VHH binders against DNA-(apurinic or apyrimidinic site) endonuclease (APE1L). Designs and how they scored, part 14

Target 1, 364 residues: DNA-(apurinic or apyrimidinic site) endonuclease (APE1L), of Arabidopsis thaliana (Mouse-ear cress) (q5xf07)
Amino acid sequence: MKRFFKPIEKENSPAAKKPCLSPEKRDGDGDGVEEEKNQNEPSKFMTWNANSFLLRVKNDWSQFSKFVSDFDPDVIAIQEVRMPAAGGKGKPKNHEELSDDTKVLREEKQILTRALSSPPFGNYGVWWSLADSKYAGTALLVKKCFKPRKVYFNLDKLASKHEPDGRVILAEFETFRLLNTYSPNNGWKDEENAFQRRRKWDKRIVEFLNKTSDKPLIWCGDLNVSHEEIDVSHPEFFATAKLNGYVPPNKEDCGQPGFTPSERGRFGATIKEGRLVDAYRYLHKEQEMESGFSWSGNPIGKYRGKRMRIDYFLVSEQLKDRIVSCKMHGRGIELEGFHGSDHCPVTLELSKPSSEMEQNQVSN
Key: E = the ipSAE of ESMFold2; O = the ipSAE of OpenDDE; V2 = 0.75 times the mean of E and O plus 0.25 times the DockQ between their complexes.

## First folded at step 4 (VHH)

Design s45 (framework vhh_7d4b_2)
Fold by ESMFold2-Fast, scan of step 4:
Structure s45 (fold): chain B 364 residues (1-364), chain A 122 residues (1-122)
Amino acid sequence: as target 1 above (364 residues)
Amino acid sequence: QVQLVESGGGVVQPGRSLRLSCAASGFTFSSYYMGWYRQAPGKQRELVASIDYSGGSTDYADSVKGRFTISRDNSKNTMYLQMNSLKPEDTAVYYCARDLYDYVWGSHFDYWGQGTQVTVSS
């Protein structure tokens, strides 16, 4: 039952996974173009709307850390970080840096910094894109051995500019691009221009996708839309949903935000225009009531047991034959696998090119 | 700038009462559903109580039903949680939150306050 108490021997056991190291620390790196390309190509991805990353760190971190250790993702995309960007009164904000403007924010920053310095997270580089308040925001964690070539915080590839609310991180790797987005929710009414904000966002995404690139795309995140009836647990409930009996003037805007005909139609058009494959639906043709949804309603109230798939991996057609798995990790209606969020992690695993195929690409 | 500021927490003996307040600013308070959430160390967040735009509709977790009362004063941009017959199990940080819309009722948080600590100790 008991082992010798030396932590170093436990960590160096033959059963332990080989650490992901920076290129300079790998044996024979200077001679290995093929090894460098293999090392610089992430193949395991996770996306998760944390519904306040600080609260997950405070209350759910042991559970989430175990999940990350078990799955061992190369890239982790986070939505709803909900920490304010650094800056002072009347000064421009630094949207890549957690605020320390108050005692409380300084303490909260320390909590996040300690968590991200602990295993397994200490082996990841971290990028933040933050809102001005405890709202929205995204993060991207990438294993240090797979450092991206470039990172942008907007859809226009402008250096140092951030989308409002920190909704975008675009990372460019050697052979592909990864886009992490937290799409704005449509809302129930066009109050505060919610419908217009979502329509403008969808248009900007289409414009981004129409820009020519030699590199395929992996687009992940909370896209705040369920594409088809199979993507919601209760289609009739969601199609007929109303806020306090309010009926929008346009029939295409009626129903659950995230499941209106307007949102669904634009999403379908976006997938077609971008020549994207929905990785989960590509592998899972039929509805799975146990594990087919990424969002679940609170166990109290009218949305108990109501579930939606609104978190995706959408991949360029060029990558579809490499899709090995895509999974929603939440199960049932009691929020098992959600790690304290109302969203569960969603993962994607791509096959690595065979040695022969990789050599053929390099030999040209 | 949207802000939610909780107050009224403290250390209290079992069976006593506390009243929490949430002062809201930077948005049209009367246009949003509001809720109280709590989180104890090592436990997941729990929605405690929720209130509609007018205060005419309220919901409570079974663990607090009959003991807690949520209310709001839209003229003061303030939400309250009256907590009666407090138990050691009520010990948690209490957060007020603005819900973006009712379909993610108790599940989607638009903005969170900084929290106020409630400790029920004999």
Scores: ipSAE 0.000, ipTM 0.324, lowest interface PAE 14.1, mean pLDDT 82

Design s46 (framework vhh_7d4b_2; at its last look DockQ between E and O 0.16; V2 from the best seeds 0.00; counts 0 for: pae E 18.7 > 2, grease 30 > 24.2, SAP .723 > .668, placed apart)
Fold by ESMFold2-Fast, scan of step 4:
Structure s46 (fold): chain B 364 residues (1-364), chain A 123 residues (1-123)
Amino acid sequence: as target 1 above (364 residues)
Amino acid sequence: QVQLVESGGGVVQPGRSLRLSCAASGFTFSSYYMGWYRQAPGKQRELVASIDYSGGSTDYADSVKGRFTISRDNSKNTMYLQMNSLKPEDTAVYYCAAEGYDYVWGSYEYDYWGQGTQVTVSS
């Protein structure tokens, strides 16, 4: 039952191929013609909570690789990498590097490295933001021709600092920012740290949005909240969900984590204050029972057939007229299109920017 | 410590029957939903059947409904798949699985997997 990975050739044909090249190999250093400059920005995006990226590479990689080849995203945002950061043996943690501290971790790092060197992934630069253990963590893959100017791993734009659990990657492009987040789950009980962690997180997101209004934003990832009743398959089930019969003291905290009135209200306020457009809902006004959800309960279990939309593309209002498509790629209740995760890929396609749009800035 | 061990696979002619067993150890079996998956060469793994804590609720893939029956014996920590009227299309490795994902806790999709047992239906 072992998969054997062979070294992969990086190029198929040297003479005929026009590869997507990194900026340091690109002639002109920004002096290129107008068409080349206009094509220097990503327009196709994918976000996916992999629920252990290593397990997806081991068990589901062929199907996911085909999906990536078919869609051809410029940017791939991953949540729940669940690999530990390098720096054992009493050293400071390097949250940008996969651990090789044990024989098992070294082998796992090699599995991921081989997968990401295989087509179509070899054409992407990869950034990791990792936790200290096999928990949480995010990754960002960006085609080498669209290399971001700066990458941060926190909401405060501080060099070399990572948010706890590796929950943030922020990429700075010339005309916009891309934010990949793995939002913390709210939990069930007010006395638990998870409630306070989520409330503090939501506040920090609002602060981030207010201080980064100088450029349009694309915010994607697992946001761990379903905004409205249309975003869950069974509103009554989710609204009345309880952990072992426990009822929180405040009515606003009752229900399934991700679908409590408190979480939903704060999320709506965040969208409004940030002047953000929910790209999927902008295009899809009605509930789609087959393809309208990004999370699906385990087919074996009490959550079978229970589904939520908790993975988003939220874009600045300046970008809304460029939205060509936004899709949830999972189908039905048997996790078709989920590639082994309980989350399916979500994609966004934007049209090419006009020179007028590129010069616009968001006012205060 | 935690283990799921499948047995009962083999080679049979079309129209015949096989009974698969999944022996569970190292966890409270009666507290978990259980299921059978299968995977044929070159195809995606698919859920064949699932069963709740007590055996009172079951689900089946359309391709096997009416032919396969899932059951469990919590006193023996064992789940079964009775496969009747087998077809060549049923040829696959069959995997036992236990529900491990809890959205509340952010756990893995499945806590426990078996190694699989081969079923070959050949005329």
Scores: ipSAE 0.311, ipTM 0.697, lowest interface PAE 3.5, mean pLDDT 84
Fold by ESMFold2, look of step 5:
Structure s46 (fold): chain B 364 residues (1-364), chain A 123 residues (1-123)
Amino acid sequence: as target 1 above (364 residues)
Amino acid sequence: QVQLVESGGGVVQPGRSLRLSCAASGFTFSSYYMGWYRQAPGKQRELVASIDYSGGSTDYADSVKGRFTISRDNSKNTMYLQMNSLKPEDTAVYYCAAEGYDYVWGSYEYDYWGQGTQVTVSS
């Protein structure tokens, strides 16, 4: 069922009805389960912008598969799937299924599904959130023993079933939510409202955080922003970067997409509003030039050695004391540990709940 | 600046056809769901037809199904409504609208609307 325009709600009324009037009738926001009831929930997470997931399966799968086998994540969040959604041609578009509309797309779908049916991935359930073309898109893999209670594909559950570019997967577990996002890139110019599009996305995130504060959140993905100077390898380079000499009208929009003052300021405000902890930075107070970045410029060209941290695990404050590790798995300036992408995997490990820890310790 | 400009309205006899156009500028047209709405005097605006980002999926009000066809050309930033077999009940001001993938509506809405074009179907 495709997303549809909602009617403007003015039945002889001077005030427009807002979607947020619906959240006041939601159940479960104050009915979170006790910590004792989360005995079988995920505690090991990975996020990775694969910059195309298909290409990684075709060209780099053995080394990525070994990484997954060694880390043994409970959840794998993928961004930049870059595969089109199924449907169309007289059928409803299905943003949760890979397209097989052409011979090439059928073959590509088969390549992906065979890879994900093979060890170590055969024990994972897979959710896709896909765009209408080879653009953006996300995936979430969750070990079958940790089945989420529900999965959503938008930030506002009442507006539509699916975010159109496939940038959102929200998985609800018994005691926490996991949000996988691929934030839109700010761009270099405000052509066709690119800067406003990023501001609207950031605002939607804040609204989501305010509506869902009843339960702890783990928010991960490629957030397309480096928070502070410590989060980039070359702050002056990124702060003064220009596309072919172009200078945006507002100083706050100048610099590398993902490192403009406007983006950084909104990101800081978002973290504060959501009462979130940047798990990597919480554990790593000083810059780590060898391994402290999740994105790397091409080793050939002007971006050689230029690196940014733009992939995150942001967790609710109440999870802070459970953070065991958060690591960037790329190293150096030659894409070691990037598995063919320009982003490396980022991992988060949380300690297990006290009751589960006690049960497991007794069994050992 | 964002603009949506409708054209192609007019006065026609029942059973005839009109084609409406909506020219868009000032935003990334291919990133927006597009729709046609209409409003007769003293009535609420109603959705007539909608079309997804690529033109792959369309939807229609029951009252126009089989008679109207929505389409878009993303290379020209233009949406169309082909209106065949027009009836007097189709008389209204027709508006084009753009709804992005942002999901919040109300006072914080970022929807864009045209100024409207009159369609009058009379004997």
Scores: ipSAE 0.000, ipTM 0.129, lowest interface PAE 18.7, mean pLDDT 81
Fold by OpenDDE, look of step 5:
Structure s46 (fold): chain B 364 residues (1-364), chain A 123 residues (1-123)
Amino acid sequence: as target 1 above (364 residues)
Amino acid sequence: QVQLVESGGGVVQPGRSLRLSCAASGFTFSSYYMGWYRQAPGKQRELVASIDYSGGSTDYADSVKGRFTISRDNSKNTMYLQMNSLKPEDTAVYYCAAEGYDYVWGSYEYDYWGQGTQVTVSS
């Protein structure tokens, strides 16, 4: 018995044209409610030395993507990208663009571009500061909804030229600046000039901080220095670390690069002069042996279990009361949470500016 | 100690070729731009050729374009200058230079110089 379900013809009831009552021009005195342009600025930040961004995309991308999705940072600062700048033979380098000058580099560029165009990364703008070779380099990812006013690739505002190693990205927002740096490593014997390079770098940082004191700063990245003994897992080991057959000329330059007295002293002076707060140490007064370090040595050999905190969020003192959290997301000696790097991600979360603090800065 | 040691200079007839070498030590060679300069008697030192960190980018003075080729081998810490079709005007002391980045001034500068090697082109 084929029950013929008769389609009930729903009667097209004529939608009565409600007369467009012409809204009377009430001359309302538009008290211009200055819509407080709720200046939607970034408040969640991540820094990560990738130790080759391409390798992470190839080998570790799923896990890292999940981490980014879970944390949902507004800004991602990447160090040690290790991709070359665009520019072939006889042409000037473009340090803001990935090279496609060879077949291999073109393919690698495509891999990176595809990864960064996919969720969760597709919602970010990307800026590159690249070296001329597969060395150093930085990247900055900012959610498209938080577009920076300006982006610079040098510590000198007047300098249009990138550093050869791509170690600097400076983003200016409305109420603050964000500096991403990959500080040069102080090096050992074979890098004798690296000591001078690092000293010059530290001096330039101080000069930058003095020139830019007009606006609060968030400074992040791999700074290649552990400030205090609490910032390393084995202070005696690092303090007495030596390269065979090499004796530094000065006692202040003895020890593990990144933990020499000279480096530590310069870093402390920089923080003080710049009126910066170490966000992690501000919240974490005690040593965390499992999760208190951003770098971990190779699981095999002399550096097994040796760890350093060398990745930072430094914030201007003006921002210290806004610090909600600062975390290192790696733990243990087996590189858990490092996503294939020898560095783990470090995150910073700031609270929204309280309406009361904006009024006091206008009155002084 | 940083050292740049030039070799391969000499006296040649016009139209001949020379190959200069610069052996570098005491610094991370692959982290520097490298260049060749020359200084003729009574003239200012001038850039002849430059090469980037990887050797992927090169630049030449107009006077030597098409005749000279700069190259580097980072595994050997050595830079080369192949000089073909030499002219009397190429007679000079040739200097190897390493260009670093001044982190204070935010500029490139030649931090290190060799002692130079004499190239003489004469009939």
Scores: ipSAE 0.000, ipTM 0.266, lowest interface PAE 14.9, mean pLDDT 85
ESMFold2 (binder alone), look of step 5: mean pLDDT 81; pTM 0.812

Design s7 (from a2 with R98K V104K; framework vhh_7d4b_2)
Fold by ESMFold2-Fast, scan of step 4:
Structure s7 (fold): chain B 364 residues (1-364), chain A 121 residues (1-121)
Amino acid sequence: as target 1 above (364 residues)
Amino acid sequence: QVQLVESGGGVVQPGRSLRLSCAASGFTFSSYYMGWYRQAPGKQRELVASIDYSGGSTDYADSVKGRFTISRDNSKNTMYLQMNSLKPEDTAVYYCAKEGYDYKWGSYDYWGQGTQVTVSS
């Protein structure tokens, strides 16, 4: 037995059920256009901070693959891909493509492409948004039958095409937008402009939300903030946390990154201004210690058993009545269901437009 | 730069014992919690044991309680796992692990290639 990824055997036959096909491979008559349009909207979503996607593929892929097969999401949003963008010496980086600049990176790219060709992942289109190094990065997997109209890699469509750390993927569907973000951690000190980078990021999010009122939004990912005391396992521990006894000069900046008063306040204001509903909290009003958190501290050390909810599905108010379920899949101190990450998968199910009760649901 | 080097693995018959060692460098060893993870083929990685800064407090997975003992020698920057009454189910690669530098940093803060333990008759 070795630490490395087990070889994947090619299966002799595809799944017995007819695969979900891209819109380009669907042959529809004029009479079928409306039915295909309703079928082409995703309704099942998953978000997961993989804490190195390569490491998850190498060490945890069979368990994660089973989870994906069982849940059958239409969209998978990944954070912390931690793979470098492609680009040769003297060339600009291609932030949408995995690097093969070295023999090691070519091997690592092959590991990822092999994993994503195995069931059930071969049925998904894949988009990468990558940093210049093994840092941050996001990915979006969308079933081929639900191909988005357009994909963007920055919040500002008029600026550079890519957010520099690969923290953003925005997918445009016919009736809604899906935003996958990996929000920057606030840090413990304002050295290296960590507090300023987070404040600037939050401001850009608010600006983006003000521009998206023309369509409903599903915003998911690792937002690196726990909104309320109910969103952390140990409020006093997190509120009083310090790095080596350091106390920031402003009281609003004190505490665990992700649970400072300033971060919590800005997040609440952002949700309110964006007219967003926190899908998990909308369905789950009470704290659930076993399953109410998306992040768990290192099982080794003082953060053992300390947990936070920092991974979200935030949906526009127009979508709230379609929320069927929102779940966090990790459990307990030993991180069952985390698939080797310090974050567990979070899922969202919406009712399909064609399944809505339309009788007497007209707005007055 | 943090470096952890595991040793002491091998092939052993059921009921016997092995002692694993982890040599640490690149950080103030006495300032960090340490632990052992293991991963068997087709199984999830699990935390086997952890130990506080001084060795005064330890935690164990239920599967190894009473059989395994974690210890550390801060003067030698070394951590140990004494594995007694070994079972076929203990067959895994064992990884030395350090408490994270930042609470959100890294994948469970284990490093190195691990050491293979095989328990078979």
Scores: ipSAE 0.266, ipTM 0.682, lowest interface PAE 4.1, mean pLDDT 83

Design t1 (from d10, 18 letters changed; framework vhh_7aqx_2)
Fold by ESMFold2-Fast, scan of step 4:
Structure t1 (fold): chain B 364 residues (1-364), chain A 121 residues (1-121)
Amino acid sequence: as target 1 above (364 residues)
Amino acid sequence: QVQLQESGGGLVQAGGSLRLSCTTSGFTFSSYYFSWFRQAPGEEREFVGAIDYSGGSTDYADSVKGRFTISRDNAKNTFYLQMNSLKTEDTAVYYCAREGYDYVWGSYDYWGQGTQVTVSS
């Protein structure tokens, strides 16, 4: 999908922020005591389902780059990269490396590498989590000065195996964890294993949350569920949706994928059990028809004006008093602010921790 | 030029102890995180434990917490896995691994060849 309007340029704005450097690649050992002290933790976050990251780089990169320059996120979580993992030598695929197995894939990798080397992206470290084909996949960009301690590509630390579709990136920081996920969707009917795949995924999320309560979590991404009626523009339309008259045998699985009673119920239970706060809904108690949704239907189709909130920042209760801002950046029904995707960027700003802020947070 | 080499594996009875070493060369040892992995016959390779560049932070799989300890000696370019209270289920080939560099963390760019640990009942 193409944008309807020419990108608006920032007047008298620099093209990029000055890069920050990872401690291990820092220049200038010496008298710079403030630069040699502990780096601050990330506090500005963005998540975006790019609906093919390569297509966004080809068709929409100028506007997206401008948005990133303006917001200046410390962390960018991407879903639907849709690029294949590198093959080679009869070994298991390298799910952290873009394929260059064909001339076309080499050219596509070069396009992505060039884009990510350009301002403002050149000052970010990049992690890929990729499927075997042009399907799913996630990426995480973190400013070089905010090096995570560890990055994992599955929910279970015991699993040496990469998540098969590249749906998971888990970054460990000193005081919190950041989880980027692209949840699987049920589809329109109960085909082979589709509903069971989603149920197994939801169960693994709950197990992960139970095992990782030792420090706060920020969980973001495309979670492929609208929790409550307030999270869809047209509840009746979505609740009664069906493809070519098909109705699933189980009533709990009826409706638009992402808005079935089954998916909504499990999501509510997961939030409650994980002691998580939905950052957007915590700040925005009422439905906002212009800017309250992260997904929008194509302006030239039966889904025109039909919208869902399915992209989230879910934070541990310990972090709720630090929430300064959480925003959906898409506007209206013409996909303004979506940058060519059917999903818009969602951002989270946290206040920086201090002795008083942390003491107040613990006392709550 | 970069090399990782495990040693210290062998046969041990249940309840016994083994200490694995991973000796490294060809790079600045103190700049890297390291991990131990294991793989039983016919199973996927699984994470065992990790250690940061200073030795001040460690992480373990739940199945080995309280029994295994990872440590490092930056002066010797070597890191270790002390395995206590061994169980038959700990039988596997054990691999040492170096975390990736150049802002690609959490990936492992070099691996040892593996060392067999067999725990008899």
Scores: ipSAE 0.000, ipTM 0.149, lowest interface PAE 18.6, mean pLDDT 81

Design t2 (from d10, 20 letters changed; framework vhh_7aqx_2)
Fold by ESMFold2-Fast, scan of step 4:
Structure t2 (fold): chain B 364 residues (1-364), chain A 121 residues (1-121)
Amino acid sequence: as target 1 above (364 residues)
Amino acid sequence: QVQLQESGGGLVQAGGSLRLSCTTSGFTFSDYYFSWFRQAPGEEREFVGAIDYSGGSTDYADSVKGRFTISRDNAKNTFYLQMNSLKTEDTAVYYCAREGYDYKWGSYDYWGQGTQVTVSS
């Protein structure tokens, strides 16, 4: 047995949360008190790079399910689903549907479907955004009572287009947008367009932010960049990191992928141009060595104890006064709270909008 | 179910050669990067080398560069470590590990149980 792995915990189920109902069902049940008290917008969010969602379901589902039950998020954003899109030989691809093209893939789809129909997940609607192979991919789970008005799988907000690697899910709510992204890793070498691929991605994000300024945004996911020195456990180690002694020609591209000067500079510019607030850093001004990081190196190997914050909630300035909490749930060197992934869950809680406006709209 | 299993370890004299194999099952082999690590008695686990999904790109620790070669056979769901010009300092338990396309260096989700390599004299 490896010290890295912990057994699945057997524990008492937490107290059951009352399931929420879809907006249609609440509207159909017509009642003045129920209509006034209805939840209309999500306020509790979670993002997690699962490092293969199937593997987490197989090996880590009990502890993850307990975490979800305890936190009770309204929205769960997942990155690195790593399941292929439906569509076999001679059939069109559907990037929103898990493949059942082979016996193995059909069995894997059944495992995921069964897990997501079990408490607490049965109360969520599920959207998949998938690549053609077991690569990348994202998912979005939203409580049925908070069903989004529209969901897009691209940054252009076109229903007819899907991002090829399944890196994007954009959900439209009444008063805000939720963007879940899995940003491409910069890599160590500019082998066949690697650095250019990341630069093009960052440019597309900026273009998206400029065209969507009409409505507040919550942007979450694995953004594959640590913004400042405070966002890594060992700045000198990460800034001077090399892949087996290789030195890139441009010094702005040197260092750990995710912590190069180029990536950090573009990220800062993106936040500024997008008028975004980094929710975690807004609340947590000091470096917290136990719980300030979302990614941790394998406890076995040269990255033991080396950690990065690369998973974010970035919110429009208009939402900053509603930020109640933003937390990294993983701790320390032995990957406590990571649920089998090298990334831990990150959560955001927003306060509900002021009741004063609601009272002013209701006549005595 | 995902499995990685090392074989080919054993006792060899300094200057000799040894070939390790990592046989895999339970996933689409061609979708993944793979690495070899080693752990000497009383030391932390050390990176040895890596191979990309196609076998077109490989990387090695400086201590083994020019002596060790990583290769893969996608038809056999197996990857290899050819170890030449072995030194007593190469004595360790050798582990194979799986990494995905987008995973950061040092992010490995599955490991073999390890195979002992002992270099004498």
Scores: ipSAE 0.000, ipTM 0.187, lowest interface PAE 15.4, mean pLDDT 82

Design t3 (from d10, 22 letters changed; framework vhh_7aqx_2)
Fold by ESMFold2-Fast, scan of step 4:
Parts: C-alpha cells; sequence; structure tokens
Structure t3 (fold): chain B 364 residues (1-364), chain A 121 residues (1-121)
C-alpha cells in the first residue's frame, strides 16, 4: 500500500504533481528559502529501447505520453533513437545534435522537438548521443529541477570524444552517476568482427566500473544479454537456437545472440566485479511469464511468444537498500504495453533520504 | 521511415521460375536484415528466407533450400527472391519484411503488402 511512507495512489496521482523547477528558477521566486539539498536528486527512473524514437513519436506517442504522465519519472533513458547526427559537407559532425542536412531530416527534427516540448516532456532537459546514420543512438531526459552536474558521451570520462554509435550517455549527479547504454548485439556469426566488438565493449564496461568506484552507479539500458535461464521465456529454444544450422567455432558462442554461454558468463563476471545488484531480480525471485520480460518476438513471425529480459537497472551495492520497485511494463504475446516497440519500458524507484535516514546521519 | 513494396508475382507453371523484388524507400537500406515470408490460403504465415546487412549470410526454410536464393542490391535499395523449380505447394502470398540491423534478430519492423504467386500444374 505504501512506498517511502506514501500511499501508492498519491505517488501515481497526476493531481498531486507540481512543476519541477531548477534551483535558479525557484530563487527567482523572490523568497530564496529553498536550499540545495542532497535529497533533491532523482529517485524515479525509466529505460526504454524505442526501436526508432521518431516512429514512436509518430505512431505511439499518446500511449507513451500517458504512461510517462502516470509514472512521472525523474529520468528517462532511451535507446535506439536511430536519428543521424548533425553535420554535412564542409561541417564537422556534432553527435549531440539532430541532423538538419536535408528537408526530410529538418522536418523529422521538428517533429521530435515539438513532441519533447509538449506535456509532460517540456519539463525535461534533453541530451542526444547519435550515430552518423539512422542507426543506434541514445537519449537522456532529466527533469530540469534535477539538472546533472556534468554529462559525458563516452565510457572514458577523460576523453572528450563521443562514442561513435551514440551508445553511451553518462550523467553525474552530486551523490551518484547514471549510465545509459545501448550494448551492441554480436549477431549469429563473427562477421565484420561482431563478436570481437562485443567482447571489447564488455571489457570497456569493466574498465569503466573499476575507474569510477568513487560514487554509486545506476546503470540502465538495453544490455543485449539475458543473464540466466529465468531471464528467457524458453531456455531450451534460446540455448539451442541456430541460424541456418551454423555452429560457431567456440561452443561458448552457440545459441541465441544475447543468450550464449560466453555473453552470459561475461555479464555475470561484470556484475560481480562491479559490485552491482540487478534491481529487478533482487525484488522478483520467480519467473513471471506475462510480465517478466523486456523484449518480445514479433506476434506474426517465427519468434511469436518468445521473450527475453535484456533491459536492466543495475545499481551499486550502496544503493541496494533504497530499491523500492523495479518493473517490466510489457504484457503477454501481443506486445501490450510496448508502445509500438519490441521492447517495453522498464522502471526503477529508489527511496529518497527519509527522516529516519537523516536522523541516523545527524546522530553519527 | 522505411516502406516496402513487392513486385514480380504472378502465374507460372510447375518447374518454372519467378523473381520477386522488394524495393525499400527511405534511408539506411544497408542497416536492415531482410526476410521473405509466405502465406498459403488457410495456412499460417511461414518463414522462407533471410539475408543479413552485408549480404554475406543467408538463411532458408528447409522446404525451399536449393531452389530459392535471396540477394540484395544496395545501390538500388532492393532485395530479391529468385524462385527456381517451383512446385504447386509454393502457391502463396509472398511478403517482404525488414528488421533493424545490430539488434532485432527475430523481430520485424516493417512489412510489405504482399504479392501473389500461383504455381499451376
Amino acid sequence: as target 1 above (364 residues)
Amino acid sequence: QVQLQESGGGLVQAGGSLRLSCTTSGRTFSDYYFSWFRQAPGEEREFVGAIDYSGGSTDYADSVKGRFTISRDNAKNTFYLQMNSLKTEDTAVYYCAAEGYDYKWGSYDYWGQGTQVTVSS
């Protein structure tokens, strides 16, 4: 019934919501009474692979907007934006800006800009990380009152360059970091070094985790791996899957991309080395066939009814006791709650510092 | 945005050949994994063949292996299904489908309207 000493209905009620304003704008009220405090940080998070964000805006936006309004996230992480970065002949690429190179791309940018200026999105700051083409790309939306101190577009924070495919957004807050990633899928064959690219990606993640242990982390996004048998609807099907009978040279690379022994093993090692907690599995110990998966196969295709959990919230152990909820919002075989994508939204809610926690800190 | 349009269907005698084409409109043709499906009257839609983003990898249903060949022409934003040694049981509406490269193995983003293939004895 209650979350953080609040009724569920009160937390989800649109009538209870007030505009979230930056500290500077609150100071402009002429009162000057509000202080910057550690408790004024994001606590409600959403991640979603949109499978072309533009198509979701065009075809599915009313459903998604209602979902966002109902949940009221402080942070929205998007994967598969699939819009090209700004730049053209004679101009350097800017991976943080949507392309204006053609009339069509200008119109598409305007469609996205208008959607993100409409309620409830108008109260969010928006960051893009984009590839050179309509491929990959990520976005991060953060309520303006929770402005991050710094935003990076590469796992190496000392590098000023973007990750080339727009797969990374790292936001630094006062007490924690939020990482939004879109992990590369290695496919069925090691064509154009796809397996090696995924192994290098996983290694870069581990290196990042080791270099950034000074603050707690919330790592979310499409990680393109199902960790254990409980994370797929049909373990035998996925474990024995083949493309046209092809068998990779290494038995550890056999099976459905995202569910090979090699990918699963590296993911488990990464979680352990990074001292991370899988927020969904921490709260949900049993498999739920209707609502336990973030990805679903096409209802008309060969993957009808086949489902995977490949979208995560992984949190540092220091945040474990603050985990209140973590939910997959898609249901059933017909992609209900997916809002036009083959991925559903996944949400995380952390407790804010309570009076009890504040009293404990003061007494220490 | 991607739109798919099939062409090349029609009537053919058993043992004959047809080539189906699927033309895409929009950007990033090279980023897509392309497939053909078919649906015979009263039957469910079945997989026929697929080609990856590079054209280097293809997959086929057992019923069509050795008879059908899928290919792509990135310069023309078109992919094809060459159907040889056609049988009466190949009679169906044929659909082309596209799924996003890099991520969506086993999921399809876009479908064509379908083209009828009829094989008479």
Scores: ipSAE 0.000, ipTM 0.194, lowest interface PAE 16.6, mean pLDDT 81

